# VHH binders against Bile salt hydrolase/transferase (cbh): the designs that were tried, part 12

Target 1, 323 residues: Bile salt hydrolase/transferase (cbh), of Lactiplantibacillus plantarum (q06115)
Amino acid sequence: CTAITYQSYNNYFGRNFDYEISYNEMVTITPRKYPLVFRKVENLDHHYAIIGITADVESYPLYYDAMNEKGLCIAGLNFAGYADYKKYDADKVNITPFELIPWLLGQFSSVREVKKNIQKLNLVNINFSEQLPLSPLHWLVADKQESIVIESVKEGLKIYDNPVGVLTNNPNFDYQLFNLNNYRALSNSTPQNSFSEKVDLDSYSRGMGGLGLPGDLSSMSRFVRAAFTKLNSLSMQTESGSVSQFFHILGSVEQQKGLCEVTDGKYEYTIYSSCCDMDKGVYYYRTYDNSQINSVSLNHEHLDTTELISYPLRSEAQYYAVN
Key: E = the ipSAE of ESMFold2; O = the ipSAE of OpenDDE; V2 = 0.75 times the mean of E and O plus 0.25 times the DockQ between their complexes.

## First folded at step 4 (VHH)

Design a17 (from p06 with S31D Y103E I105S; framework vhh_7pa5_2; at its last look DockQ between E and O 0.02; V2 from the best seeds 0.00; counts 0 for: pae O 17.3 > 2, placed apart)
Fold by OpenDDE, look of step 5:
Structure a17 (fold): chain B 323 residues (1-323), chain A 123 residues (1-123)
Amino acid sequence: as target 1 above (323 residues)
Amino acid sequence: QVQLVESGGGMVQPGGSLRLSCAASGFTFSDYSMSWVRRAPGKGPEWVSTISSSGSYISYADSVKGRFTISRDNAKNTLYLQMNSLKPEDTALYYCARDLTYEDSLTGYSDYWGQGTQVTVSS
């Protein structure tokens, strides 16, 4: 998985969801009066409206990524081998990993508020159910101005400022960020010959500044590729152009079926890509087979209600026949 | 060649005002978000403000909110920073930066920066 922020016409947040199996994901809106129940902390009976992708479970919005009506966004990404959830601690705020998204988005409007309130956060090791164990995750949290990464590891809770607005999977964020230093020579221009004065080397092609950009599907490589692409991406002059550009950025690190075998005959692929407009409260997405951009808007629903609103993903290819 | 040239800096008393300009050339100005970054003596770069390519989105550092106003004229390829109620703490070399976001500033990433214009706030 890959999550990014992007500032252009508006402020955007989104992610690729890469996995080997689809769980009939839906766009779900959690209205303001939907009772958010938590295992160890007080319930939220009145909270900010939330929109995002959820697993198809009936009784609880299990978000993969989401945005609230104030523009605060969060995405959970697999963090296998690194995530370590803890035992209950009476002196801390105990939130289970599957609760983190609704807990944060329900009550906070900015990363600043999140920072103030997660100092005593304890990601407690409580499964959703016997049938649904916890996934090892870390999270990208972002608003219109900044982003942070939350990791619960063996050493404890880690909260990082994210200066690049990118998150992938393992290893830990600090290591990923440091790894960017290895690529500081990359550019979006044609480099001069600095190999040696003893040999004349020609610029035979456009895009030679990107030579060395890793192209594999590993988390570390996707981090570099997404960061380079995002940070060198033009800001577009329209919403449509910006959203398009956003998906192109994510496209640079999408996973095609067949390239990443997880088990015998099972391949990880980009099931969906999302883009949240933090300013307008619109959730955009496309799927592996449906390249058409779909949109769901918070502002087009009655948000002072008690019941979840869900839309199945439009995953079938859409063709426009010109003739 | 990409060029960014800042102007409008100077010395002013506390409470005074200055308006900075940045003339951009060598690229399609309207395709890029622009930022102001400043560097005070002995300190690292500090992000000041960012404006999106269209001007639709604007953000400020907390330290300058309510006092500074960023704007742009894409027809003139010019970025502006109106600075009001200046304080001694605002003393710094102010840079214009192309396609710089808050995140970019935190990393020190920039593809092109101007040479800067000096702003000194002193009684």
Scores: ipSAE 0.000, ipTM 0.205, lowest interface PAE 17.3, mean pLDDT 92
Fold by ESMFold2, look of step 5:
Structure a17 (fold): chain B 323 residues (1-323), chain A 123 residues (1-123)
Amino acid sequence: as target 1 above (323 residues)
Amino acid sequence: QVQLVESGGGMVQPGGSLRLSCAASGFTFSDYSMSWVRRAPGKGPEWVSTISSSGSYISYADSVKGRFTISRDNAKNTLYLQMNSLKPEDTALYYCARDLTYEDSLTGYSDYWGQGTQVTVSS
């Protein structure tokens, strides 16, 4: 998985969801008066409205990624072998990983507010059910101004400022940032000959500043490629131009069927890509088989209500017939 | 031009009640956590309570749990503290603070706070 932030016409947040199986994902709106029930902390009977993609489970909004009506966003990304959830600790705020998204988005409006309120957070190892055990995850949390990374590892809870606005999977985020240093010589420009003054080496193509940029689907390589693409991106200063560029950034690290084997004959691929406009409250997405961009707007719903609102993802191929 | 103006203090007898208000201006009130902090004569600041921007996350110091209730009205840009069952040890200058959490109170960090309103509990 890959999650990014992007500041252009508006402020944007989104992700590629890479997995081997699709499970009828839904865009779900949790309205302000839907009771959010938590295992170890006080329930929220009134909260910010939330929009994002959920698993197909009717009893609880199990978000993969989401945004609230204040423009605070969060995505959970696979962190297999590195995530370490803890036992209950009475001296801390105990949240199970499947509750983290609604707990943060229901009550906070900014990363600044989140940082001040999670200093005693403990991610407890309590499954949703015996049929739905916890996934090993880490999270990107973003608002219009900044983003942070939340990782629960063997050493405890780690909260990092994210200066690049990118998160992928393994390893720990600080290793990902260190690895970017290996690419400091890359650029979007044609480089001058720095090999040796004793031989004239000429350019033979535009794009040679990017020689050495990794092209494989490993999580470290996707981090580097997404960071390079995002940080060098430009877009038309319109909603449509910005959303278009956002999906191109995610497209640079999308996974195609057949290229990343999980087990014999099973492959990871990008099931959906998402782009939230933090300012307008619009959730854009596309799916592997349907490249058309779809949108769901918070402002098109009555949010002072008590029932979840869900829209199945549009996943069947659509062709525009010119003739 | 962030401004926080506390009011509602006064003198009460033990067991009495007071309701403090804090009028906020110069910022988008609904985007911020708010806190009450108090300072007794000759003592440093003591965190009392915090309420999140939505009003959904609330925390209290052990010394006031069950007696004090923090609330906010985001439409009126106002923070409140309902103080019941007041004790002489609650005598202090009470401040309204923006973006103060439990951890920030321990360090003394706060972006802004008001001039305070005096609460005196005696008979």
Scores: ipSAE 0.000, ipTM 0.359, lowest interface PAE 14.0, mean pLDDT 89
Fold by ESMFold2-Fast, scan of step 4:
Structure a17 (fold): chain B 323 residues (1-323), chain A 123 residues (1-123)
Amino acid sequence: as target 1 above (323 residues)
Amino acid sequence: QVQLVESGGGMVQPGGSLRLSCAASGFTFSDYSMSWVRRAPGKGPEWVSTISSSGSYISYADSVKGRFTISRDNAKNTLYLQMNSLKPEDTALYYCARDLTYEDSLTGYSDYWGQGTQVTVSS
């Protein structure tokens, strides 16, 4: 998985969801009066409206990523072997990993507000059900000004400022930031010969400033490639041009079927890519087999209601026949 | 510029009630957590209560739990503190603050405070 922020015409947030199996994902809107039930904290009968992609689970918005009506965004990304969820602690605010997205987005409007109010957060090791154990996750939380990373590791809860606005999978976020230093010489410009004055090395092609950029699908490589691509991206200052460029940035780190084996003949691939327009409250997505960009708008729904609104993802290939 | 104007203070007898108001301007009130902080004569600031931008996440200092109720009206850009069963120990200047939590109050840090409104509880 790879999640990014991007500023252009508007402020955007989105991710590639890289997995080996699709769980019939849908875009779900949780209206302001839908009762959000929590295992260890007080339920929310009134909260911000939320839009995001959920797993197909009966009567519960099990979010992978989402945005609220204030433009605050959060995505959970796989953190297998590194996530360490804790036991209940009576002195803390105990939230299960699967509750974090609706708990956070239902109550807060910005990253600044989140940072001020999650000092006692404790991510507790309580399964959704016996059939649905906890996913090992870490989270990218973003608004139009800044982003943070939330990780629960053996040493405790870690909250990192994220100046890059990128998150992938393993290892810990601070290692990802440190690894970027190895690539500080990369450029979107033609390099000068700094190898040695004793040999006259040529700039034989455009794009040579990017030599050394990792091209593989590992988490650390995707972090570097997404950061480089995002920070050097140019887009038209229009809605369509900005959304298009956002998906091209995600495309630079998409996983093609067959290249990343996870177990017995199963391969990770980018099941969907998403783009949240924080300013308009619009959720855009595309799927692996259907390259058409689809959208769902918060402002097209009545948000002072008590029932979930869900739209199955349009995942079947669609072609426009010109003749 | 950010401006917070507190009102509703006054003198009241022990066991009485007062409702404080804070009128906010110069920023998008509905995007911020809001808090009440008090300062008694000769003492440092004490955090009283915080309410999230949505109004759904609320916390109180142990000294006021069960007696005080914080609320907000985002349409009116106004923060409230309903104070019941007032005690002489509640005598203080009460300040409205933006983005201040209990942890911030322990260090004395605050970005934006109002002028304060005086609450005096005496016979």
Scores: ipSAE 0.537, ipTM 0.802, lowest interface PAE 2.4, mean pLDDT 90
ESMFold2 (binder alone), look of step 5: mean pLDDT 83; pTM 0.836

Design a18 (from p06 with S30D S31D Y102S I105E L106S; framework vhh_7pa5_2; at its last look DockQ between E and O 0.67; V2 from the best seeds 0.00; counts 0 for: pae E 4.5 > 2)
Fold by OpenDDE, look of step 5:
Structure a18 (fold): chain B 323 residues (1-323), chain A 123 residues (1-123)
Amino acid sequence: as target 1 above (323 residues)
Amino acid sequence: QVQLVESGGGMVQPGGSLRLSCAASGFTFDDYSMSWVRRAPGKGPEWVSTISSSGSYISYADSVKGRFTISRDNAKNTLYLQMNSLKPEDTALYYCARDLTSYDESTGYSDYWGQGTQVTVSS
């Protein structure tokens, strides 16, 4: 998986969801008066409205990524072999990993507010159910101004400022960020010959500044590629142009069926790509087979209700026949 | 500019009650967590309570738990602190604070403070 922020016409947040199995994901809106139940902390009977992708497995909103009505966004990404959830601690705020998204988005409006209130956060190792164990995750949290990464590892809870606005999977974020130093020579321009004064080497193609950009599907390579692409992308002057550009940035690190075998006959692929408009409260998405951009808006629903609102993903290809 | 104005302080006997108010202006009130902080004579600032922007997350210092109640009205841009069962040790100047970037180990993150309102608990 890959998650990014993007500042253009508006402020955007989104992710590729890469996995080998689909759980019939839906766009789900959690209205303000839907009772959010937590295992070890008080319930939220009144909270910010939330929109995002949920697994269609339970009535509880199990979000993969989401945005609240204030524009605060969060995405969970696999962090296998690194995530370490803890035992209950009476002196801390105990939140299970599947609760983190609704807990943060229900209460807080900004990353600053999140930073203020997660100092005593303890990601407690409590499964949703016997049938639904916890996934090893770390999270990208972002608003219009900044982003952070939250990791619960063996050494404890880690909160990183994210200067590049990108997150993938393994290894830990700090190492991923450091790894970018290896690619400091990359550019969006044509480089001069600095190989040797003893040989004349020609610029024979456009885009030679990107030579060395990793193209494989590993998490570390996707991090570099997404960061380079995002940070060098032009900001568009329209909403349509910006959303289009956002999906192109994610497209640079999408996974095609057949390239990443996880077990015999099962391949990881980009099931969906999402883009949240933090300013308008609109959730955009496309799927592997449906390249048409779909949108769901918080502002088009009654948000002072008690019932979840869900929309199945439109995953079938859409064709426009010109003739 | 950001402005915070506290009111409701006064003198009460032990066991009495007061309700503090803080009027906020110059910023989007419902985008920020708000806190109450107090300073007793000769002592450093002491964090009292925090409420999230939505009002759903609330925390208290151990010294005031069960006695004080923080609340907010976002429509009125107002922060409240209901203080019951007041004790002499609650005597302090009480500040309304916007939680943001500045850090103090005793008060947490805040960037703007009001002028404060005096609370005196004495027999």
Scores: ipSAE 0.031, ipTM 0.450, lowest interface PAE 3.4, mean pLDDT 93
Fold by ESMFold2-Fast, scan of step 4:
Structure a18 (fold): chain B 323 residues (1-323), chain A 123 residues (1-123)
Amino acid sequence: as target 1 above (323 residues)
Amino acid sequence: QVQLVESGGGMVQPGGSLRLSCAASGFTFDDYSMSWVRRAPGKGPEWVSTISSSGSYISYADSVKGRFTISRDNAKNTLYLQMNSLKPEDTALYYCARDLTSYDESTGYSDYWGQGTQVTVSS
């Protein structure tokens, strides 16, 4: 998985969801009066409206990523072997990993507010059910001004400022930032011969400033590639141009079927890619088999209601026949 | 320019009630957590209560739990503190603050924007 922020015509947040199996994902809107129930903290009967992609599990909105009506966004990404969820602690705010997205987005308007209010957060090792064990996750939380990373590791809860606005998978975020230093010399410009004056090396092609960018699908490589692509990316200052460019940035780290084996005969691939327009409250997505961009708008729904609104993802291939 | 103007303080006998108000201007009120902080005579600032931008996440200092109720009206850009069962120990200058929580008190961070309103609990 790879999640990014991007500023262009508007402020955008989105991710590639990389996994080996699809669970019939849907875009779900949780309206302001839908009762959000939590295992260890007080329920929310009134809260901010939320839109994001969910798995349909027992009529519970199990969010993979989402945005609220204030433009606060959060995505959970796989952190296998590194996530360390804790035991219940009576002196802390105990939230299960699968509750974090609705708990945060229902209550807070910005990353600034989140940072101030989650210092006693404790991510507790309580399964959703016996059939659904906890996913090992870490989270990218973003708004129009800044982003942070939340990780529960052996040493405790870690909240990192994220100046790059990118998150992938393993290892912990501070190592991802440190590794990015190895690529400091990369450029979107044609390099000069700095190898040695004793050897006349030529710039024989456009794009040579990017030589050394890792092309593989490992987490650390995707972090570097997404960061370089995002930070050097240009888009027309239009809604369509910005959304299109956002998906092109995610495309640079897309996982193609066949290139990342997980288990015998199963391969990780980008099941969907998402893009949240923080300013308009629009959720865009595309799926692996259907490259058409689909949208769902918070503002096209009545948000002072008590029932979930869900739209199954449009995943079948579609072609526009010109003749 | 951020402006926070507290009002509603006064003198009251033990067991009495007061309702404090804080009028906010110069920022988008409904985007911020709001808090009440107090300073008793000769003591440092003590965090009292915080309410999230949505109004749904509320926390109180142990000393005021069950007696004080924080609330907000985002349409009127106003923060409230309903104080019941007042004790002499509640005597203090009360400030409203933006984006301040109990952690800011424990970590040494402080942002006080208002001038304060005096609450005196005495016979």
Scores: ipSAE 0.547, ipTM 0.815, lowest interface PAE 2.3, mean pLDDT 90
Fold by ESMFold2, look of step 5:
Structure a18 (fold): chain B 323 residues (1-323), chain A 123 residues (1-123)
Amino acid sequence: as target 1 above (323 residues)
Amino acid sequence: QVQLVESGGGMVQPGGSLRLSCAASGFTFDDYSMSWVRRAPGKGPEWVSTISSSGSYISYADSVKGRFTISRDNAKNTLYLQMNSLKPEDTALYYCARDLTSYDESTGYSDYWGQGTQVTVSS
């Protein structure tokens, strides 16, 4: 999985969801008066409205990624072998991993507010059900100004400032940032000969500044490639141009069927890509088999209501006949 | 210009109640966490309570839990502190503050404070 932030015409947040199977995901709006129930902390009977992609589970909005009406966004990404959830701790705020997204987005409006209010957060090891055990995750949380990474590891909860606005999977985020140093010589321009003054080496192609950019599908490589692509991106200063560029950035790290085997005969691929406009409250997405950009807008719904609103993802191929 | 104006303080006997208000202007009130902080004579600031921007996440200092209730009205840009079962130890100048929590490295520090409202609890 890969999640990014991007500032252009507006402020954007989104992700590629890379996994081996689909669970009939849907875009779900949790309106302000839907009762959010929590296992170890007080329920929320009123809260900010939330939009994002959920698993198809009617009893609870199990968000993969989401945005609230204030433009605060969060995505959960696989962190297998590194995530370490803890036992209940009476001296801390005990939140299950599947509750983190609604707990944060229901109550806070910015990363600044989140950072100040989660210092005693404890991610507790309580499954949603025996049939739906916890996924090992870490999270990117972003608003219009900044982003952070939340990781629960053996040493405890780690909260990192994220200056590049990118998150992938393993290893720990501080390793990912350090690894970027290995690529400090790369650029979007034609490099000068820095090999040696004793031999005259010439440019033979456009794009040589990117020689050495890692092309494989590993999470560390996707982090580097997404960061390079995002930080050098240009876009038209319109909504459509910015959303278009956003999906091109995610496209640079998308995964195709057949290239990443997870289990014998099963392959990881990019099931959907998403792009939230934090300013307009619009959730854009496309899916593996349907490249059309689709949107769901918070402001097209009555948010002072009590029932979840869901839209199945448009995942079947669509062709526009021009004749 | 960010402004915070506290009111509702006064003199009260032990066991009494007071309700403090803080009127906020010059910023989008419902985008921020708000806190109450108090300063007893000769002492530094002591964090009392924090409420999140939505009003849904609330925390209290151990010394006031069960006796004080923080609330906010985002439509009126107003923060409140209901103070019940008051003790002489609650005597202090009470401030409202923007974006301060018990977990801030600079507990008692805020970029935006009001002038405070005096609460005096004595026989």
Scores: ipSAE 0.375, ipTM 0.759, lowest interface PAE 4.5, mean pLDDT 92
ESMFold2 (binder alone), look of step 5: mean pLDDT 82; pTM 0.827

Design a19 (from p06 with S31D I58T I105S L106E; framework vhh_7pa5_2)
Fold by ESMFold2-Fast, scan of step 4:
Structure a19 (fold): chain B 323 residues (1-323), chain A 123 residues (1-123)
Amino acid sequence: as target 1 above (323 residues)
Amino acid sequence: QVQLVESGGGMVQPGGSLRLSCAASGFTFSDYSMSWVRRAPGKGPEWVSTISSSGSYTSYADSVKGRFTISRDNAKNTLYLQMNSLKPEDTALYYCARDLTYYDSETGYSDYWGQGTQVTVSS
């Protein structure tokens, strides 16, 4: 999985959801008066409206990623072997990993507000049900001004400022940031001959400033490639140009079926790609088999209601026949 | 630019009630957590209560739990503190504060404090 922020015509947030199995994902809107129930903290009977992609689970919005009506965004990404969830602690704010997205988005408007209110956060090891054990996750939280990473590791809860606005999977975020230093010489410009004055080496092609950019699908490599692509991206100051460029950035780290084997015959692939427009409250997505961009708008729904609104993802291929 | 104006204080007998208001201007009120902090004569600032930007999350000092209720009206850019069952020890100057959380509230640090409104509980 790869999640990014991007600033252009508007402020955008989104991700590639890379997995070997689809769980009948849908775009779900949680209206302001839908009762959000929590295991160890007070329920929220009135809160910010939320839009994002959920798993198909009865009577609960299990979000993979989402934004609220204020433009605060969060995505959970796989952190297998590194996530360390804790026991209940009476002196802390105990939230289960599957509750973190609705708990944060239901009540806070910005990353600044999140940072001030999660210092006592404790991610507790409580399963959703006997059939649904916890996923090992870490989270990218973003707004129009900044982003942070939340990781629960053996040493405790870690909250990182994220100056790059990118998150992938393993290992810990601080290692990802440090590794980016190895690529500081990469450029979107034609390089000078810095090899030696004693040998005249030529720039024989456009794009040589990117030589050494990792092309594989490992988490660390996807972090570097997404960061380079995002930070050097240009887009027209229009909605269509910005959304198009956002999906092109995610495309640079898309996982194609066949290149990342998980077990015999199973391959990770980008099941969906998402783009949240923080300013307009629009959720865009496309799926592996359907490259058409689909959108769901918060402003097209009545948000002072008590029932979830869900739209199954359009995943079947669509072709426009010109003749 | 940022202004917080408290009102609603006064003198009241033990067991009485008062409702404080804080009118906010110069910023997008609905994007900030808001708090009430009080300062008794000769003492440092004491955090009283906090409410999140949405109004969904509230927290209270142990000394006021069950007696005080914090609320907000984002459409009117106004913060409230309903004080019931007032005690002489609640006598203090009450301040409206932006973006103060209970983790650092005892130091009294926040982005902005208003002028305060005096609450006196005396028989």
Scores: ipSAE 0.015, ipTM 0.522, lowest interface PAE 7.8, mean pLDDT 89

Design a20 (from p06 with S31D; framework vhh_7pa5_2)
Fold by ESMFold2-Fast, scan of step 4:
Structure a20 (fold): chain B 323 residues (1-323), chain A 123 residues (1-123)
Amino acid sequence: as target 1 above (323 residues)
Amino acid sequence: QVQLVESGGGMVQPGGSLRLSCAASGFTFSDYSMSWVRRAPGKGPEWVSTISSSGSYISYADSVKGRFTISRDNAKNTLYLQMNSLKPEDTALYYCARDLTYYDILTGYSDYWGQGTQVTVSS
């Protein structure tokens, strides 16, 4: 998985969801009066409206990623082998990993507010059900001004400021940031011959400033590639140009079927890519087999209601016949 | 530009009640967590309660749990603190604060604070 922020015409947040199996994902809107129930903290009978992609699970908005009506965004990304969820602690705010997205987005308006109010957060090892064990996750939380990373590891809860606005999978975020230093010489410009004055080496092609950019699908490589692509990206200052560029950035780290084997005959691939427009409250997505961008607008729904609103993802191929 | 104006303080006997109000202006009130902080004579600031921008995430200092209720009206740009079962120990100058939490008080960091409203609990 790869999640990014991007500022252009508006402020955008989104991710590639890379997995080997699809679980009939849906775009779900949780209205302001939908009762959000929590295992160890007070339920929310009134809260900010939320839009995001959920797993098809009865009676509960099990979000993979989402945005609220204030433009606060959060995505959970796989952190297998590194996530360490804790035991209940009576002196802390105990939230299960599957509750973090609706708990956080229902209550807070900005990363500033999140940072100030999660000092006692404890991610507890309580399963959703016997059939649905906890996913090992870490989270990118973002708004129009800044982003942070939340990780629960053996050493405790870690909250990182994220100056790059990118998150992938393993290892810990501080290692990802440190690894970027290895790429400080990469450029979107033609390089000078710094190899040696004793050999006249030529710039034989455009794009040689990017030589050394990792092209593989590993987590650390995708972090570097997404960071370089995002930070050097240019887009027309229009909504369509910005959304298009956002999906091109995610495309640079897309996982193609067949290249990342997880277990015998199972391959990780980008099941969907998402883009949240924080300013307009619009959720955009595309799926692996359907490259058409689809949108769901939070503001096209009545948000002072008590029932979930869900739209199954359009995943079948669509072709525009010009003749 | 940012202004916070507290009101509603006064003198009450032990066991009495008071309701404090804080009128906010100069910023989008509905986008910020709001808190109540108090300073007793000769003591440093003590965090009392925080309410999130949505009104749904609320926390209280152990000393006031069950007795005080924080609330907000985003349409009126107003923060409230309903104080019941007041004790002499609650005597303090009460401040309305923007984006200020328990940990900010512990570390000495603070955002804008209003002028305060005096609460005196005496027999």
Scores: ipSAE 0.450, ipTM 0.783, lowest interface PAE 3.3, mean pLDDT 91

